# Designs tried in a protein design chat: VHH binders against Esterase OVCA2 (ovca2). Part 3

Target 1, 230 residues: Esterase OVCA2 (ovca2), of Xenopus tropicalis (Western clawed frog) (Silurana tropicalis) (a4ii73)
Amino acid sequence: MAATETPGAAQKRVLRVLALHGYRQNERSFWERTGALRKRLRGRADLITFSAPLLVPDPDAEPGAGDPDSLQDESRGWWFSNPEQNSFDAMEESKTCSGLEAPLDTVAKAFSELGPFDGILGFSQGAALVAIICALKQQGDPRFHFDFAILVAGFKSLSTDHAKHYQQPITVPSLHVIGETDRVISAAMSQELVSHFENPVILMHSGGHYVPACAPQKKVYWEFLDKFLT

## First folded at step 1 (VHH)

Design e8 (framework vhh_8emy_2)
Fold by ESMFold2-Fast, scan of step 1:
Structure e8 (fold): chain B 230 residues (1-230), chain A 121 residues (1-121)
Amino acid sequence: as target 1 above (230 residues)
Amino acid sequence: QVQLQESGGGLVQPGSSLRLSCAASGFTFSSYDMHWVRQAPGKGPEWVSSISTGGGSTNYATSVKGRFSISRDNPSKTLYLQMNSLRPEDSAVYYCAKGYYDTSGWEYDYRGQGTQVTVSS
C-alpha cells in the first residue's frame, strides 16, 4: 500500500496535445506513425488524434466494394485544393478549395469533446491547418484554446481563401520540425511557413516526410515542452 | 492491376545524357505522386527523385541535384527522368515507383521492373 517517495519527488502534470494527421492518413495510421514520438514523450505529453472529415477517394478501389475492415483504413483529408477532382496538392495554387468550414468544425468538436488541450500538433496538411488555427486563436476565435503548437513538415496553404491567415505574424509559441530530405514537403516550403511565426523553435532532421523521434530529436522536443509543464 | 514499365536505359560514357520513361497503367496516374528509385549492384534501393500529382513540386537526392530533372505528362500517363552529366556512380537499375502524398522516401506502394543504366568509360 505505502509507496516510498524520494525526498523532493513531485508529481508533474502531463500535457495533452491534439494531433492532426496528414493528407491520406487517418486516426489509426497516424497513431501508428507517431508511435516513436509518443514513446519519447511518455510522462511529458499525451497525443490525442482523430480522423479528418473528408474521405479521399482511392481511384484503384472497386466502386461500392464494402468490407468491414476497410472502414478503419479510409484515407482522410482536411481540404481539397481541387474540389472538382477531390484531390489535394500542396503546390497547387487555387482560388476555390473545398473550404475550411468542415475541418475547422471537426477540430472545434475535438476541442469540445476531447479537451481541454495544452497544445496542438499537426503533420503535413494537418500542420498547415494548425498554422491557420493558430492565426484564428490569435484573432480571438473562442473555439481554440491552447498554449503551443508543433508543426511537422508544415507548409503555407496556397489557396487564395487562406492567404488572410498569414497577414499578421503568429505569436503562438511554436516548434517546427523539418526534414532535409523531405520529397513531399520540401524544407523550403516549411521554412516559408516558419517565416510567419514569431520566435519559432526549429528542429531540422536529415530524414524525409515523417514525424521524427530519434534520441537527438528527443532533447529538442523535451526542451520545448518543458516550458509548458508546471 | 498496377503496371509500371520503364525504358530508356543503356550503356553510356561519363558526361553523357539519358532520358528515362515510365508508362503507367492500371491506376489513375494523375492521382498519385510518382518517384524514381535506383539500385546499384550490392547496394540497397536509393531514392532519386519525386514529383507531385500535378507536377507543381519536385524533389531530388543531393547526389543528383542540378543534373537530373523529373517530369510527368498526366494525359499520356508517363513519368520521365532526364539525366545529364552522368557519372560512373549513377550506374544502377532505375525503377519507377507509385506512392501516396504522405509517402516517405523508403516507402512505395508499387515499383516497376526497372531499366538498366550503365555509365562506363
Scores: ipSAE 0.005, ipTM 0.277, lowest interface PAE 10.2, mean pLDDT 83

Design e9 (framework vhh_8emy_2)
Fold by ESMFold2-Fast, scan of step 1:
Structure e9 (fold): chain B 230 residues (1-230), chain A 123 residues (1-123)
Amino acid sequence: as target 1 above (230 residues)
Amino acid sequence: QVQLQESGGGLVQPGSSLRLSCAASGFTFSSYDMHWVRQAPGKGPEWVSSISTGGGSTNYATSVKGRFSISRDNPSKTLYLQMNSLRPEDSAVYYCAREVYYGSGSYLDFDYRGQGTQVTVSS
């Protein structure tokens, strides 16, 4: 019992990409924010996302518990730059980043439970974490196995405890997506992170702080990803 | 329930001044950067101005620099746009908008946007 062999009968492999959301986002909000990108990547790559471990206080929350079953709508973060206020600011210098081991353990768990993955994608604070993970992978960390990284609105951590991750050029093949009018993470901040990667591919867009996926940008994503489909 | 309500628009002559107001409710106004965005008929939205949480930092589109001034009053939860030396090209619906508090959106993709107030500069 075998089907007739035809030129289009063979199943093509689709890349699996672990996607790390930005500060104050979560699995649900990030899935919604990446809808356009996911549509553009259909047939080439699937994004798998999950919520970061730290709960970020909502400054608008009324004193008084919301529904305990509303965890899926809570704002999440990977680490705090100001642990006294449980807050994060990419421009804030800190000597120690509290909780970085928790986000790395959380990502390692995702690789173990949801993997294998061909690549990793990060947005904003998630992209800063992706850069650290790339450095750890290059240094032989067995928790992280993947072939490429996509860093959207990324930045170099200003925590002195993270400086060790930028001491050697990162050789992981990378695509850096930068918004010219980004008011949260300036293009200059993202370009500083780019300087730590070898042979980076850069996609500059005229927009701000988001994951772009319009028709002109689609070609750059496709050309980058197609290198890993053969 | 987040609400942004713009007011102060109208029909004016070139060279006139207008002051737009935006009344905010349903969120901690003092915790968010605020923006003014405008949209002229048949055109896409254009970012006009922004102001930081405490009012210490302001930014303007090149088309309005030196003519417009953004300000805020956190106790009254109100955002303002003082528009001087108005030109026919300034005719648009003006919206106030709340900055995305980290995480996503372009300068034209905000958490919340108000209903808008129409400014018409006749020539």
Scores: ipSAE 0.000, ipTM 0.270, lowest interface PAE 10.5, mean pLDDT 82

Design f0 (framework vhh_5j56_2)
Fold by ESMFold2-Fast, scan of step 1:
Structure f0 (fold): chain B 230 residues (1-230), chain A 128 residues (1-128)
Amino acid sequence: as target 1 above (230 residues)
Amino acid sequence: QVQLVESGGGLVQPGGSLRLSCVASGFSGSTFDDYAIGWFRQAPGKEREGLSSISSSGGSYTSYSDSVKGRFTISRDNAKNTVYLQMNSLKPEDTAVYYCAADLGSYEWLDSYEYDYWGQGTQVTVSS
């Protein structure tokens, strides 16, 4: 966190970005799925990721057939829209959901143990959580210190318990990455979330539900991130 | 450097079936499980079309273009470093050179610009 000890020495710094995976993903699979993004961001930003706290059961899995070594491959989630079934659906309106205390505590622990971070990135359910964290940050929550957010295939939570987080415009500088053919989180759902941010930067791509980082898209990421490099 | 080799192409009659295979090799510091694989095709005088993709690891995510949805099925066998494209109910319009492509750490890519490694292609001809 401290400035450099060498007076007059300007150091080019690499941004540290905490990255939150999507529903049914984990640290390993999300690291794997962000390989293209990480190569495009090389020298500008490093992604730091970790697994969400909730285990998502595979309904087709045989009970107790899992290898203990397969903990790295366990499907994780940030919250459940249906806690009775331990399931999540972004289109499901719910008055009762699994609480945000566990996912927020998990993210706060990452900030304290792995930080400091310059920004936060989320994909899908992780992006929905990033939006809530941005709202908490601007409300003065001392757990979350960062300068920007990147929200990939994000959406507005339909849980009534989460509606309070969208009551005021979110002023955190943001980049929203939206897939025109996303069949999981429609472009309309992501655009609804965008409407809650002030002065958002938007990157539209022709693809579906993934984190894009092909050569034509790298310029948008670079221009966004370069505003935060000192 | 990753190398991809397609096989299983050939001549079939309309309504027939083919199974294409894509065998991967040349991994360094990575394994086949780390790669998402896409299937593409290109017919003479037409643009390259994305058909199907399967995510890395166990293949938890798959995608299909509308032109092949319900007729083609993508699957992977990581023990054999192979991805398959099962093609059923083949039509004359499916005649093309079929390519497999690999991308490290990405999934559900139907845009050819996203893939770093490409096979040489295998010809599929649907005619009587």
Scores: ipSAE 0.005, ipTM 0.169, lowest interface PAE 11.7, mean pLDDT 83

Design f1 (framework vhh_5j56_2)
Fold by ESMFold2-Fast, scan of step 1:
Structure f1 (fold): chain B 230 residues (1-230), chain A 127 residues (1-127)
Amino acid sequence: as target 1 above (230 residues)
Amino acid sequence: QVQLVESGGGLVQPGGSLRLSCVASGFSGSTFDDYAIGWFRQAPGKEREGLSSISSSGGSYTSYSDSVKGRFTISRDNAKNTVYLQMNSLKPEDTAVYYCAATDYGSFLEYSEYDYWGQGTQVTVSS
């Protein structure tokens, strides 16, 4: 009941959300794919994004056809389920999670250099990583400070190195966005991830594998985010 | 205010092809890349029909109505603020005014989801 106002308390606060792209995406393509969402969140939240550290090779690429100026167009990933082929499949069980410390270090660096952040958002493989980061935060990892998570087309990692992160319910406030016709990450896979979160908010949409921001979905995003606005 | 201009319509024989273009302008505080573009058509006495749409992500998410699937292809060139509709194997029943429309709502075939509309271009498939 005590007054805790400061001279800046009357200013409208805009939430800062760190956004993690999906497999084979990068900062540029993910920014383009989230344009509709960013418009719906205007005045409530700003998305900050960056490219994952791992280069995803194109098996059809011609050797020496690379352009040094094409770094902005390179496909990126957070980890590989098949380290020998440098590939990822969400349905593939893996005993080796090559490069996971590299993506966690990269995200930690973003928190340090670009933060502070109020929340974290992930799409597809990025959403799976967000769930791991939520578990690490709950375990007391000092690198990750945020109040909420938004997980779009998320899934539970099948890497045995990640199984430890799902042993306890995750209490971070969460919004899970799931596409009923998603053919890449089925609704069932996303529902399995949802089961590891305490009191999750769920947004189901009739579409496939994308970040939805249609007018009916706007209310769910706004109601979720308004709990964290001053 | 976003403005859309269609071109490429005309008279063609059954079995022929046309490529429609939609050029966008008038962006303020936004870019062409922020908008999904849809193609719609309307024949006299009929409701507006959604044909194809392409997402704000430069073509990774496309949709097609059953009436044009396999015959029409949508694509975009963000550097030119342009969306194309390649129409192959045209039939007399494809005769209509063709419209492009823009929305920040994502990739949809529902005309009610679109905020900005072109004036349309006539396509006639005859003889």
Scores: ipSAE 0.000, ipTM 0.137, lowest interface PAE 14.5, mean pLDDT 82

Design f2 (from f0 with D103R L104T S106T E108Y W109V L110E D111I Y113S E114G; framework vhh_5j56_2)
Fold by ESMFold2-Fast, scan of step 1:
Structure f2 (fold): chain B 230 residues (1-230), chain A 128 residues (1-128)
Amino acid sequence: as target 1 above (230 residues)
Amino acid sequence: QVQLVESGGGLVQPGGSLRLSCVASGFSGSTFDDYAIGWFRQAPGKEREGLSSISSSGGSYTSYSDSVKGRFTISRDNAKNTVYLQMNSLKPEDTAVYYCAARTGTYYVEISSGYDYWGQGTQVTVSS
């Protein structure tokens, strides 16, 4: 049940969506990058985000940078495709990665401490992790309870350890947002991930590697989310 | 840049009620709804403790410490750039300076870490 009364009456229901940032981002930079989307979703959905557990080394580190107590602006990642170099490349095939235990535990902790959530959203590497979480939910993993997923600039992990998560079609209702000019995660890579989902909703935009929220796109977000508002 | 100003404190009898207000200003490149807001208090000789928080945007997520759960209610009015803390059934142990604090993104009530902007505080005294 949802109310439409003024302040002081019954609360209007809004969806709560856990949002997973991309590689080299963190809670703060991802919040900044989703400002336009959050404004478009106002009154329908609220995004809750947090930083991934792995610190990504800064190859351009400045002399004197290195306050170990400050994590506010640290670049974060969910896993490394090259754990010896602490690096990630979506195009890199790897037999071994840094493992999914730490990122999955971190997301499970967010569900436990910040939940319940109606949906989950991911961007780039975060979207690849969302797809794996959808597969785990499909398999009966009790840590992950949600009704829908939004995957922005997503891709299929090329880690051999992750191949098992794509063996069965994923039936979680999904919205896939793909940039036609994305030079980081090509539209072809995102379409490959889409092929593993049943009845996906697809939003194509002419832009590159970002979370889009222009006026033509908001209708697709609204129509998708409205199916989960009662 | 962001400034927070608390008001509504004062002297109240045990069992009484107060409503605190936190008004935000000084936004540059952001708006009030981009920020989660927390309420904290500090009594003489004690550490600062988190009491309640409200999520950014519409404020659909709220959190409360066990010491105030069921007695205090947090809410926000984005049109007025204001967060409220309604305090009911006040006890002498609620006597403290009350602070509001703002941050972008997610929040954690039990720690003050991660809040970038703090008000100067408003005194609440619960006594006969």
Scores: ipSAE 0.000, ipTM 0.225, lowest interface PAE 12.1, mean pLDDT 82

Design f3 (from f0 with D103E L104S G105P S106Y E108S W109D D111W S112A Y113G; framework vhh_5j56_2)
Fold by ESMFold2-Fast, scan of step 1:
Structure f3 (fold): chain B 230 residues (1-230), chain A 128 residues (1-128)
Amino acid sequence: as target 1 above (230 residues)
Amino acid sequence: QVQLVESGGGLVQPGGSLRLSCVASGFSGSTFDDYAIGWFRQAPGKEREGLSSISSSGGSYTSYSDSVKGRFTISRDNAKNTVYLQMNSLKPEDTAVYYCAAESPYYSDLWAGEYDYWGQGTQVTVSS
């Protein structure tokens, strides 16, 4: 019996990529901010996104009691570097952070309920979490099964509790996307994270803190992803 | 919501030049700087052909189809919400309706399906 009795069914595959948003973002805002990338990846990869578990307080926001529109605008985060203030700063070294149990459980649940996934993509704080997940996968964590990672504006977590995840080279095939004029996560911070990956592919762009999808970036994304298409 | 209006078309002799303008309006929660702009053309009985594109913001990236490379130049003036297409050494084969199109938020290649907003077009006729 041939496995290809349906025309094209066994020949064409679209990669499924779980996408983790940055600090103060959520599923909706990150979907909107990845629109250009999603258009360029059409027919090659589908991005699946979801909101991080922690609510980030917005002191300037006027809350609407029971307003369904306000729920779609909630700022989310993966962890806090200052749990007393419910805040995160990528450069903060001295505070006890909130644990990784909640964000890792949230991602593991996404793998279980929305998967399987071929790859994982993260932006900013989400990219820092992706690097930790790659390290856990490398160490044999059965919750995370994927073939590649894309890390946009990523950085090395400065929490002492997270240092153990950078002790061995991460062998997961990776694409690192770095903005030369990023004022939130400097290129140097992203390059420090790159140094913990084995044989990384690097995409530099002249812009700031965003997910780029200009014509030169499109070619690099396509060449990277095509290695995982069969 | 975003609206594009092309102008500068007309009748020109072979070897002549034209400059097309594309003016954008109707932004809400975004600015002209957030959009990549492409120029396309369509002759009667033919499919829409991509000619040139310019990236969002300052226009750091430009692209040209082989049929117009070296003859056409794209540029943008964000203060005027305008993109220009300078067309030199025009040929009878360049006769078509010319369209500008916008993609949010970044640079797009010359594939029409990636563009979200389209103008009504301006006719360019190259004939003696």
Scores: ipSAE 0.000, ipTM 0.179, lowest interface PAE 12.1, mean pLDDT 82

Design g0 (framework vhh_gefurulimab)
Fold by ESMFold2-Fast, scan of step 1:
Structure g0 (fold): chain B 230 residues (1-230), chain A 122 residues (1-122)
Amino acid sequence: as target 1 above (230 residues)
Amino acid sequence: EVQLVESGGGLVKPGGSLRLSCAASGFTFGDYAAAWFRQAPGKEREFVSAISGSGSTTYADSVKGRFTISRDNAKNSLYLQMNSLRAEDTAVYYCAADSGYEFLDSYEYDYWGQGTLVTVSS
């Protein structure tokens, strides 16, 4: 079936959502991986995405002046749990990390130059960063102004430096999308993050580590987003 | 100039098997989503099966366990292996391909073939 318009005004405002990719992804790969979601949200929300600031080393890739395709496939990340190796593992506890100044400045620049935004969406490491941004917004950080968050395959950062962001319940309206068979970020890890949000909406799906957009998920996305359409 | 051409349809008895193929030209399946849909006479087009860029698959309840979707990127082809066919499987089968990586179970695919007829009769 084709999607049915929500009853209401003949014309609807389209929500603008800033979207943060996962570890080892970039603007191009994340745009491709959200194609199904973008089609399901057509007429309700537009996703705007960009690459994280940190380059993740790829031992198999050796970009040179003669290989422009390698530049488009460079892996990006928001922070490193092991800054000495420039690597990240969601299950790794870290006392020191690469810091959040660069990723937060990058996101703040996107709000300033590409905004305004109605919401923010993150996938995997991007979702972990979205949770931190929600906490900063709640604490009065003037760089981040938005009304809702969507966190797909999210997790609670195990960096000691980030623990302070989970000490108060996060009141930003949130939708958490969790894969029952996700072997990268287990459902338990995502549920741990959910526990730090007030009145979260939860969307469970039978799949693994990806952004789902089939008919059952469409209904939940639409219902959540319609609360923010004027 | 993107074309998807289905083949392998035909007449088969209940309990039989068929393998449908979809060849692409002007487009590479590569790491993109692809799907099979079908339309029986007098009915709307319905979802059958899909495969994502990563190779994850999904199936409509009516065909799960009987049909298998697969892709051969070297041959730039998509396949549907149909086993234990039933009269209710009689339909024109359509190949669909998308420019995105994750599959859909709705009609919002970018490219469509012309269809191939499968008739399951006693």
Scores: ipSAE 0.085, ipTM 0.543, lowest interface PAE 5.3, mean pLDDT 86

Design g1 (from g0 with A34M A35S A97R S99L Y101D E102Y F103E L104W D105L Y107D E108A Y109F; framework vhh_gefurulimab)
Fold by ESMFold2-Fast, scan of step 1:
Structure g1 (fold): chain B 230 residues (1-230), chain A 122 residues (1-122)
Amino acid sequence: as target 1 above (230 residues)
Amino acid sequence: EVQLVESGGGLVKPGGSLRLSCAASGFTFGDYAMSWFRQAPGKEREFVSAISGSGSTTYADSVKGRFTISRDNAKNSLYLQMNSLRAEDTAVYYCARDLGDYEWLSDAFDYWGQGTLVTVSS
């Protein structure tokens, strides 16, 4: 980090990265879950996160009448693979999705109001959305300006409406972080998404469904990000 | 209350072997990655090995090929089999619960055991 820089040299600017949480997470829970990563990236990149627009009902956490803080603990999602049930399953094949216009508008609003951003990061369902945003950027969508993507536990959307986004190789510089023992998004599912990116950087870790930030992963994150620090 | 209790440390000669155990209680053991760390006198605590809930393993370069981490989720137990021990392996060994979010060194682990001393000396 900063302590390894040459004495007397101007400090590198800090990259701004828009971070998209996973299914059933929200701004607060994702911020808490990325604490170790944010600490590891200190001096290189700042993560900016926000809540997805769709409410995911949690029957176990039904809010009591008059609890004003229940809204801040609401589970959020980017889209539903089963619109009839308002549910999402990464392994569910579907001919349509619900609410994709809403998540794309929400991300576009974040770019306009919280930006500019140098990169975008997604976890799980958020990473699947990041891949779609990369394809849209490549097709000339003026809402999305960024230089790189980091996709953690990402997967290819099985909605047939989204198949068009994978028809051409995605050329956005990308880092794919994959858990060898991930039981939610298997390594095979993430590797299928990787196959749609040109010259991807891959970080494999021995763990499951989370954003890794231990010492061996630090070097890969730093080397990837340093290419965008000028 | 979350508790981690290490055992199995002792005095061994160089080239010897020890098996460390960590007994866990107060949480659903199989849902968490578990790690071993060590701290020699006057040195910082260093990572030794980690194992995921499903059994995938990671090792520090200094111990790879000599140490084996394992777990028994039915018994809520973590193990470290230490072979070909060297004088530089002398340290207090700690069992740690990974928060389940990261394989971060040190401050990202939310519970630590009291430690067990391993001395490798002639």
Scores: ipSAE 0.000, ipTM 0.145, lowest interface PAE 12.3, mean pLDDT 81

